# VH-VL binders against FAD synthase (ribL): the designs that were tried, part 11

Target 1, 153 residues: FAD synthase (ribL), of Halorubrum lacusprofundi (b9lsn4)
Amino acid sequence: MTRVVAQGTFDLLHPGHVHYLEDAATYGDELHAIVARRTNVTHKPAPILCAEQRRDMVAALTAVDEAHLGHPEDVFVPIQRLDPDVIVLGFDQHHDEADIAAALAERGIDCRVERASGRDPRYEDELLSSGDIVDRILKQRGSDCDGAREGQR
Key: E = the ipSAE of ESMFold2; O = the ipSAE of ESMFold2 at other seeds; V2 = 0.75 times the mean of E and O plus 0.25 times the DockQ between their complexes.

## First folded at step 3 (VH-VL; framework fv_denrakibart)

Design g6 (from d6a with heavy chain T31Y; at its last look DockQ between E and O 0.93; V2 from the best seeds 0.00; counts 0 for: pae E 5.4 > 2)
Fold by ESMFold2 at other seeds, look of step 3:
Structure g6 (fold): chain C 153 residues (1-153), chain A 121 residues (1-121), chain B 113 residues (1-113)
Amino acid sequence: as target 1 above (153 residues)
Amino acid sequence: EVQLVQSGAEVKKPGESLKISCKGSGYKFTYYWIGWVRQMPGKGLEWMGIIYPADSDTRYSPSFQGQVTISADKSISTAYLQWSSLKASDTAMYYCARPYKYGDRYAFDIWGQGTLVTVSS
Amino acid sequence: DIVMTQSPDSLAVSLGERATINCKSSQSILYSSKNKNYLAWYQQKPGQPPKLLIYWASTRESGVPDRFSGSGSGTDFTLTISSLQAEDVAVYYCQQYYSIPHTFGQGTKVEIK
């Protein structure tokens, strides 16, 4: 059996996450998703939801056979534990395939590195990032410097 | 030298608790699964379960799920096998073992010397 | 669970003669993308822990004498001792490590005739 690993923050789930995981699943027989710890998300705002909740939501997706928490100190721990045949990077993830492959090889992990395809928006008003979802919530439900909400608590 | 060294033989009564140990040395302890194998007197080998010490991911044989607890303390490179309430049927030799490579789908190449547990009234 | 069945349960072999032990799995343990069978053979002498002899069905562990060989694929596997020596008296176990639990066969006792 070919074991595939995908990894990401998976904060507020959106169709881009689903596409990524579905595409990753096509690379093998068993898809394991690793959900990043808050301490390991350094290139963008910290996730809104706790890691356990994000893991549980990812585990519920049909494409995912098992979801795992990342390691708070060494992101390669769950990868070594799983010893995957393929790791699939997200379409827009910052990592270079060759650099990741070299880091895995240095750690004794014989693993092919691939990158998932992107997903174009399909619907008017579709949100394809957790950041866009947060922005929408703040715009519609956040604090307002003008006027108090009428008659509400 | 890569070694697994287990705690000494135990003589216990039914209903007592017990925690036996397996200390790894000469390698990166946290990067390898550690398994436990039971051998009842005069019987064959039984795979009990495995643990990955770096994150404590633990997998049990269905036959042992809920019967024992496998744990690890990575700060002292030690894995454990525990019973909360021993039975006479727990009398056996217990081995710890390590696969030869990272990952769970490899043969055991390093074995501890075994810990004999005797449970009798 | 994948059941591993060894045969025979016991055999007696004259010194210098061939000993053959069979192991059958209840389902295929061949990882076809790597062309590897997840099958190991262990030797256990009285009062000692098991010792790995063969992994991937046919790969000899370092330091294991050439008289030990493994063969087979899929569900049917064989351990052969081409010329039995006195020190080969032991119980031999097969094990699959294809899926959890990594079950062992029941063991085959090899004795000198």
Scores: ipSAE 0.282, ipTM 0.763, lowest interface PAE 4.7, mean pLDDT 90
Fold by ESMFold2, look of step 3:
Structure g6 (fold): chain C 153 residues (1-153), chain A 121 residues (1-121), chain B 113 residues (1-113)
Amino acid sequence: as target 1 above (153 residues)
Amino acid sequence: EVQLVQSGAEVKKPGESLKISCKGSGYKFTYYWIGWVRQMPGKGLEWMGIIYPADSDTRYSPSFQGQVTISADKSISTAYLQWSSLKASDTAMYYCARPYKYGDRYAFDIWGQGTLVTVSS
Amino acid sequence: DIVMTQSPDSLAVSLGERATINCKSSQSILYSSKNKNYLAWYQQKPGQPPKLLIYWASTRESGVPDRFSGSGSGTDFTLTISSLQAEDVAVYYCQQYYSIPHTFGQGTKVEIK
């Protein structure tokens, strides 16, 4: 049984997340998803949702066999615990695969590093990022939260 | 020297609670799973469950799920096995053990000396 | 749960003779992509904790005498003591660690005949 790890913030779930996890699952028999803690998300805006909720939503996806919280201080703790055979990076994640593989090897993890395929938009107005979803909410509900006019065409 | 040192023997009555301990030394305690194994008098070994002390991820054998609690206090390098209400059938030797490498898919190479628990009225 | 069944339950062997213990799993414990069998053998003497002898079905733990060897693959495994010594009188257990729970066999008692 090949154990695969995927990692991400997985804030507001969108089709890009689903594609990533489905593609990651094809690399093995058992897909474990590690959901990053807010304190470990410093390269982009902090997630809207708490880590437990994000983990539970990810765990409900068919492609995911188990979802885990990241460690608040050492991102390698759940990776060492799982001792995976494959780690699959997201399509847009800018990481040097060799550097990641070296860091894993230093911790005694015999693990190959792969990268998931990207997902092209399939539907008009499809949102493929949590940021886009937040922007849409603000555009449509930020103006209408006080009962903005209906019936104007 | 890598070692696991368990708490001393216990004599208890049915219905009492109990928490026995397993202290690890000579290695990075938080980076290895630690497991518990039961051996009833004159019987074989039974895998009870494991815990990863760094994040408290805990896995139980279905036979022991809800019957015992496995926990750890990483600040003092100690794992615990706990009963809320002992039964006479809990009379056994209890071992803690550690795999030889990170990850849960490895054999146990370091064993504690065992804690004998006797439950009788 | 993967059931591990040992045979025989007990075994009497003359000093210096070969002792053979079998262990069968209810399903394959071979991890094909790593070509590893997730099987260990332990020795337990009275009043002592178990001692690891063999892991990965055939790899001898450090300090274990050469007379102990493990073989087999998939579902059928064997522990062999090539020349039984007095100190080898013990109960021997196999264990799978392929999937949780990491079940043990029921044990095989080895005695001198």
Scores: ipSAE 0.219, ipTM 0.743, lowest interface PAE 5.4, mean pLDDT 90
ESMFold2 (binder alone), look of step 3: mean pLDDT 94; pTM 0.960

## First folded at step 4 (VH-VL; framework fv_denrakibart)

Design s15 (from d6a with heavy chain I50F; at its last look DockQ between E and O 0.88; V2 from the best seeds 0.00; counts 0 for: pae O 3.4 > 2)
Fold by ESMFold2 at other seeds, look of step 5:
Structure s15 (fold): chain C 153 residues (1-153), chain A 121 residues (1-121), chain B 113 residues (1-113)
Amino acid sequence: as target 1 above (153 residues)
Amino acid sequence: EVQLVQSGAEVKKPGESLKISCKGSGYKFTTYWIGWVRQMPGKGLEWMGFIYPADSDTRYSPSFQGQVTISADKSISTAYLQWSSLKASDTAMYYCARPYKYGDRYAFDIWGQGTLVTVSS
Amino acid sequence: DIVMTQSPDSLAVSLGERATINCKSSQSILYSSKNKNYLAWYQQKPGQPPKLLIYWASTRESGVPDRFSGSGSGTDFTLTISSLQAEDVAVYYCQQYYSIPHTFGQGTKVEIK
């Protein structure tokens, strides 16, 4: 039984997330998804949803056998606990595969590093990022009231 | 020397609470699962569950889910097994054990000496 | 849950004779791509905690005498004591660690005849 790990923020779920997890699942028999804690999301806006809710939503996806919360200080703690055979990086995830492989080897984890394929848009107005979903919500449901606070300086 | 040292024998009455301990030494406590195994008098070994101390991820056998609590205090390298209300059927020897490698798919190579719990009216 | 069934429940063997214990799992515990069976054997002597003898079905733990050997694959496994010694009087357990819960067999008591 080949154990696969995928990781990400998984805020507002979208078809890109589903594709990533489905593709990751093809690398083995069990897919474990690690959901990043808010404190570990450093290169983009903080997630809208709390980590527990994001984990529960990911756990409900058919491709995912189990979802886990990331560790607040050391992202490798749950990876070491799971001792996976394969880690699959997201298509756009900003990590050097060689550096990750080296860090795994230093920890004695015999684990292959792979990268998932990307998902092409299938509908003209399809949203494939949590940021795009947020932007759409603000355009359609947002108020000028927030802008008025700046004008009152 | 890698060791698991358990707390001493207990004699209790039904309805009382109990928390027994398992202290690990000679290795990095937080990077190995610690499991608990029950052995009722004259009976075989029963896997109860285990905990990963680094993040407190805890897994139970369905037979023991909700019957006991497994916990750990990584600051003192100690795992615990506890009951909120003991029953006579909890009379058994309880072992803690550690797998030979980090990860949940390995055999137990280090065992504690056991804690005998006797529950009688 | 994967059920582990040992046979016999007990056996009596003369000193120096072969003892054979069988263990059967209710489903395969073989990781076929790596040829690893998630099966361990333990020895428990009276008044002592269990001691790991064999893991991966056939790999002897360090310090275990070579008269102990494990074999089998998939669902059927065997522990063999090639020449029984007096100190081998114990109960022997198989265990699968393929999936949670990591179930044990019911045990096989080995006695001197």
Scores: ipSAE 0.406, ipTM 0.803, lowest interface PAE 3.4, mean pLDDT 90
Fold by ESMFold2-Fast, scan of step 4:
Parts: structure tokens; sequence; C-alpha cells
Structure s15 (fold): chain C 153 residues (1-153), chain A 121 residues (1-121), chain B 113 residues (1-113)
């Protein structure tokens, strides 16, 4: 049985995450998702939701057989434990497949590195990034200046 | 020099707690699963479960889920098998074993010498 | 769970003769894309832990005599001892490591006739 690993932060689940995991699942028989802890996120803003909640949400998705937390000090720990046949990178992830493959080989992990397909929005207002969702929340629900209480004098 | 060394034989009464150990040496302990295998007197081998010491991920056979606790202390390269309340049916030889590579889908190349647990009234 | 069934339960063979032990899995343990069977054979002598003999159904572990050979694929596997020696008296177990939980056959006791 081919074992596939997908990895990401998975903050504020959106259809882009679902597409990524469904595409990753097509590479094998068993899909495992590794969910990054805050300490694993270095290039982008820290996630809004805690790692355990993000893992549990990912675990509930039909395409995912099991979801795991990343290791706070060494991102390769769960990968070595799972010993996958394939790692599928997200379409927009900035990692070079060859660089990831070299890092895995250095660790003695026999693993193929693939990249998931991208997906266009299905309708005008579909949000496919956590950053866009956060921006929408701030615009529609963010605090305005509330110095009115002082002005009640 | 890769070896697993288990704690000594135990004689206990029903209802008592027990924790036995398996110490790895000669390899990177944290990066290999440790399995526990039971062998009742005159019977065959039963796989109980696995632990991956680096992140303490544990897996149990359905037959042993809730009956025992598997744990590890990576600072001293030691895995543990524990009972909160022993039964006479726990009388058996207990082995720890290591798969020959990192993952969970490999044969056991290294075995401990076994810990005999006798539970009698 | 994958159930592993061995036959026979016990076997008496004269010194120098061939011993054959069978192992059957309740479902295929073949990883077809790599053509690998997740099947191991272990030897256990009284008072000793099991010793790995064969893995991947047919690969002999380092230091194991060539009289031991494994064969089979999918659900049906065989361990053969081509010329039984006195030191081969033991119980032999097959194991699948295709999926968790790992499971063992019930064992086959090999004795001298």
Amino acid sequence: as target 1 above (153 residues)
Amino acid sequence: EVQLVQSGAEVKKPGESLKISCKGSGYKFTTYWIGWVRQMPGKGLEWMGFIYPADSDTRYSPSFQGQVTISADKSISTAYLQWSSLKASDTAMYYCARPYKYGDRYAFDIWGQGTLVTVSS
Amino acid sequence: DIVMTQSPDSLAVSLGERATINCKSSQSILYSSKNKNYLAWYQQKPGQPPKLLIYWASTRESGVPDRFSGSGSGTDFTLTISSLQAEDVAVYYCQQYYSIPHTFGQGTKVEIK
C-alpha cells in the first residue's frame, strides 16, 4: 500500500486545502497529513487557530486517513516515523521539489516528491487562501475607533 | 552493538500495578519504533503495540487497547509497558523489538531478551 | 485485522530431510507497485527470543544459513528448510507487517523424527 504525505498549516480551512488533499490522495492508497505547529511556520504569518484544532479539522476530511502534528524542533520527525512513499507539496508552496528530495535523501528517507495541481475559483467570491479570509474578517468585523464613550460628556 | 535490554522477571499478585522497561543502545533510539510482543506460556506471539520515541506516537492492537500503556523516555533511551491492575491472564513473557528501519512497516531484526511476568494469587 | 494462519501446527522431519511450513494471510499483503510482500519468518528456540530468518517473503537475513528459504506472494507463503539440522528444532512464526496491527501466525513446531 502506497503511503502519501501532504503537509501544510491548514489555518481556516478553505476549498484550496480540500483540493490539495484530494489531489494528494490520488498518488496512493493511504493519505497522511502533517499539520504545522506555530513554531514550524517561519515564512508567513502565524496561524490564527491552534495546531490541535487545525489537525482535528483536517482529520475530519474524507480524503485524509490520518492527521498528525509537526514536531516543534524537527519537521522531519513525523516524516521519518511515517516513512512515506510519496510527499505531495501544495501548488503554491515555495519549496523546490529537488531541495526537498535532497533533504529526505540526507535523512535516509526513500520518498518521491510531487506537487499538487492548482485550482481556479469556482465562483466570484470564493476565497482560496487563509490570508484572504483574515482580511475579509478584519474588513467586515474589525473594530472601529470607539472613543465615543469619552465624547458622551 | 545494537541491543535492547529488558528489565528482570516479575512476580506479582492480581490487582497490583507493574511497569517493565526496554533500554535501547548502539543506535539512534528516538528514530526507530519499539514494539511490544506478548507470549503466553506455551502459546504463540501476539503483537501488542508500537511507540515512536521521538514524538511518543503510540499504536495499539485492538486486543490490548485499554489493557496496557506503552510509553518512552527518550532522555534515557528506554521504552515502557505498564499495567494499572494486573490479572492472572497477564502471565506471559513480554518482548520488546525494533523494526530494522525507521518506519512501522518492517520486520523486527533486534529483540530484547524478554521479561517474564508471573501473576498468581 | 489481517489474520495469519500457519500449517501444520507441528511437523516431525528426519535429519537431512526437507521441512515445509505454510502461512496464509486473510487478505493480500502484496504492495503491487513495488512487487513487495510484507511477510517475515522468525525462529524461536526454547528460552530464547524470536530470531528473524526471512523478510520481504524471500530475503534471507544476514547470517542465516542458505538451507532456509522463503517463497510465495499475495496470501500464500512458504518457509522451506532444505536439509534439517539438529539446531533447527524450534517453533517458526510468520508475521505480516503490511498494516497495523502487525499479526503473527500461531506457530509451527519443528521436531526431529
Scores: ipSAE 0.713, ipTM 0.865, lowest interface PAE 1.3, mean pLDDT 91
Fold by ESMFold2, look of step 5:
Structure s15 (fold): chain C 153 residues (1-153), chain A 121 residues (1-121), chain B 113 residues (1-113)
Amino acid sequence: as target 1 above (153 residues)
Amino acid sequence: EVQLVQSGAEVKKPGESLKISCKGSGYKFTTYWIGWVRQMPGKGLEWMGFIYPADSDTRYSPSFQGQVTISADKSISTAYLQWSSLKASDTAMYYCARPYKYGDRYAFDIWGQGTLVTVSS
Amino acid sequence: DIVMTQSPDSLAVSLGERATINCKSSQSILYSSKNKNYLAWYQQKPGQPPKLLIYWASTRESGVPDRFSGSGSGTDFTLTISSLQAEDVAVYYCQQYYSIPHTFGQGTKVEIK
């Protein structure tokens, strides 16, 4: 059996996440997903949901055999613990496959690095990012707190 | 020298609690799983579970899930096996062991000397 | 859980003769893409902790004498001591580490006839 690792934030779950994990699962027999801690999410908005909830939602996906929390200080801790055969990067993840492979080899992890395919929209009103979902929620359910407060202006 | 040193023998009565220890030295304690193995008197070896000290990921044999607690304190390079309420059937030799490589799919090459636990009414 | 079954439970062998211990798993422990059988053999002498002899079914641990050899694949495995020595009196255990729990066989006691 080939052990595959995928990793990401997996905040508000959407079809892009499901596609990524399904594609990653095709690289082996056993898919482990690592869910990033809030402290490890940089250069984008912090996740809305706590790591445990995100982990549990990912674990429930058919493609995922087990979901794990990332390490708060060293993202490679769970990867080394699992000693995977393949790591699959998300389609839009910035990391260079060769650089990731080198970092894994330095840590004694003999592992291929692959990249998942992207997902095209399938439905007219489909949302394929956590940001788009948040924007939709704010548009439909949000209010301008300043404009909504009684007695303002 | 890579070494696992366990706490000394224990004589207990049913219902008492117990925590035995396994201290690792001569290697990076946090980078290897530490497992626990039971051997009842005159019987074979039973895999109980193991822990990855770096993040405390802990896995149990179904036979021991809920019966014992495996833990580690990485600041003192020590793993623990503990019972909240001992039974006479817990009388056994308990070994800690370390695999020869990172990851959870490797054989145990380093063993502690064992801790004999005797539980009798 | 993968059940490991050893045979025989005990055996008596004359010094210098061959000792053969079998171990069967309830399901395959061969990782075919790596061509690795996740099987180890341990020796436990009286009053001592277990000692690793063989891993990956056939790879001898450093310092283990050539008279010890492992063979087999999938579900059927064998430990052979080609010429039994007095210091080989022990209980021998197989173990799978293919999946959690990493179960042991029940043990085979080897003694001198």
Scores: ipSAE 0.397, ipTM 0.801, lowest interface PAE 3.3, mean pLDDT 90
ESMFold2 (binder alone), look of step 5: mean pLDDT 94; pTM 0.956

Design s2 (from d6a with heavy chain T30K)
Fold by ESMFold2-Fast, scan of step 4:
Structure s2 (fold): chain C 153 residues (1-153), chain A 121 residues (1-121), chain B 113 residues (1-113)
Amino acid sequence: as target 1 above (153 residues)
Amino acid sequence: EVQLVQSGAEVKKPGESLKISCKGSGYKFKTYWIGWVRQMPGKGLEWMGIIYPADSDTRYSPSFQGQVTISADKSISTAYLQWSSLKASDTAMYYCARPYKYGDRYAFDIWGQGTLVTVSS
Amino acid sequence: DIVMTQSPDSLAVSLGERATINCKSSQSILYSSKNKNYLAWYQQKPGQPPKLLIYWASTRESGVPDRFSGSGSGTDFTLTISSLQAEDVAVYYCQQYYSIPHTFGQGTKVEIK
């Protein structure tokens, strides 16, 4: 049994997330998703929804066998626990496959690194990013963003 | 030396609570799963469940789900097996064991010496 | 759950003779793409915890004498002791670690004839 891991923030689920997870699932027999906590997100705005809710939404998707929370102190903890055969990166993620593979090997994890395919919008006004969804909400419902900066989950 | 050391033998009455321990040393405790295996007197080995100490992810055999609680305290490199209310049928030798690699899909290379639990009136 | 069944339940073998123990899984425990069988064999002597002998069906654990060998694939597995020694009197268990819950065979008791 090939065990696959996909990782992301998965805030405000959109068809891009679903495509990524469905594509990741094709690499093996069992797909696990690791959902980043707010502490794991340092290069972009904090997610709107708490980590547990994002995990539960991802877990409900047909392609996902199990969803896990990231670890606040060490992002490799759930990866070491799962000891996967394959890690599938998102199409637009900035990580280099070789760099990730090297980091895993240093930790004793024998794992190949793949990258998911991207997809185009399937209809007019399809939103494929959480940022676009937030922008749409702000435009249509006002501009109070205080809640978006609430603490770690 | 990689070692698992378990707590001493226990003699209990039905309905009493109990918590037994398994202390790891000589390796990075928090990054290896720890399993619990039951062996009833004169019987074979039964896999009960496993825990990953770094994040407390715990998996139970369906036969033991709700019957026992597995926990771990990574700050003192110790895993626990606990009963809220013991039954005579819990009389057994209990072993802790670790797989030989980080993941859950590996044979148990290191075993504790066992903790004998006797439950009788 | 995957059910592991051993045969025989017990066997008596003369010193220096070959002992053979079989183990059958209720479904395949072979990971075909890696050609790995998720099967281990353990030895348990009276009053002692189990000791790992063989893993991946045929890989001998460090320090285990070469008279112990494992073979088989998929659903049918064998542990062989080529020349039984007095110290080999024990109960032997197979285990699958292919899926959770892991499961053990019922055990095979090996005695001197």
Scores: ipSAE 0.663, ipTM 0.855, lowest interface PAE 1.6, mean pLDDT 91

Design s22 (from d6a with heavy chain Y100W)
Fold by ESMFold2-Fast, scan of step 4:
Structure s22 (fold): chain C 153 residues (1-153), chain A 121 residues (1-121), chain B 113 residues (1-113)
Amino acid sequence: as target 1 above (153 residues)
Amino acid sequence: EVQLVQSGAEVKKPGESLKISCKGSGYKFTTYWIGWVRQMPGKGLEWMGIIYPADSDTRYSPSFQGQVTISADKSISTAYLQWSSLKASDTAMYYCARPWKYGDRYAFDIWGQGTLVTVSS
Amino acid sequence: DIVMTQSPDSLAVSLGERATINCKSSQSILYSSKNKNYLAWYQQKPGQPPKLLIYWASTRESGVPDRFSGSGSGTDFTLTISSLQAEDVAVYYCQQYYSIPHTFGQGTKVEIK
C-alpha cells in the first residue's frame, strides 16, 4: 500500500485545492493531507480560518483519507510520523522537487517527490486562489458606505 | 543502549483506575512510535495501539478503542497506558515496544520487560 | 482487520531436526512497488518479552542465529528452524505491519520431542 502526502494551507477551499488533492490521490492507495498552522505560514498573509477548521474541511473531501495538522515548531514531524512513499507538491508551490527531496534525505525520510498538474478556470469568474477570494470579499463587503450584510438595506 | 523500561507489577480491584509507564532511553524518543501489546494469561499477543510522542498522534486497535488511553510525556521520554475503570478481564501482561524506524509500518525491534496487571476482587 | 492464522498450534520436534511453522494472512501484505512483505516473526520464551527474529518476511534480525529463516510472499509465509536446539523451545508469532491494527497470529508452541 502506497502512502501519499499532500501539504498546503487550504484556507477558503476552492477548486484548485480539490484538483490538487484529487491529482495527488492518483499517486497511491492512501492520501494524507498536512494542513499548515498559522505559525507554519511564511512569505504570505496568514490564513483567515483556524487550522482545525481548515483540517476538518480538507478531511471531508472524497480524495482525502486523513487530514493532519502541521507541527508548530518542525514541519517535518508529521512527515516523519507518516513515513510516506510519495509527497506531491502543488502545481503553483515555489518549491523545487530536488531541494525538497534533499531536505527529506537529510532527515532520513526516503520518499519520492512529485508535482501535481495545474488546472485552468472552467468558467468565467471562477476563483482558484484564497487570495482572490479575500480580495473579492474586501471589495464587495469592506466599504464604509455599504452595510455589513447584503440584506441590510 | 536503546531500551524501554516499564513500571512494576500492579494488583488492583475492579473499578479502580490505573496508569502504567514505559520509559525510553538511548535514542531520540520523540521520533519513534511506541506501541502497546497485551498478553492475557496463557494467550497470544494482541496489538492495542501506538503513539507518536512528538505530536501525540495515537492509533488504536478497534478492540481497544475507548477501553484504554495511550499518552506520552516527551519531556521525560515516557509513554503511558491508562484505564479509568479496570475490569477482571484486563488481567494481563502489558508490553511496550518500539518499531525499528520512524514510521508506523515497521516491526517491533525493542521491547519493554512487561508490566503484569492483576485485577481481582 | 487483516487476520493472521498460524499452523500448527503446537509442534514437537527432536533435537537437531527441522521445525517448520506456517503463517497465512487474510489478504496480501506484499507492497509490490517496493517488493516488500510486511511480515515479522517473533520468539517468546516463558517469562520474557517477545524477541524479533525476522522482518520483511525473510530478513534476519542482527544477532539471530542463521538456523532461523523466513520465506514466503503475499499471503503464505514460513518460519524454518533448520536444526532445533534446546534453547529454541518457545512460542513463535507472526505479525503483519502492512496496515493498522498490526495483527499477530495466534502463536505456535515449539517443544522438544
Scores: ipSAE 0.658, ipTM 0.857, lowest interface PAE 1.6, mean pLDDT 91

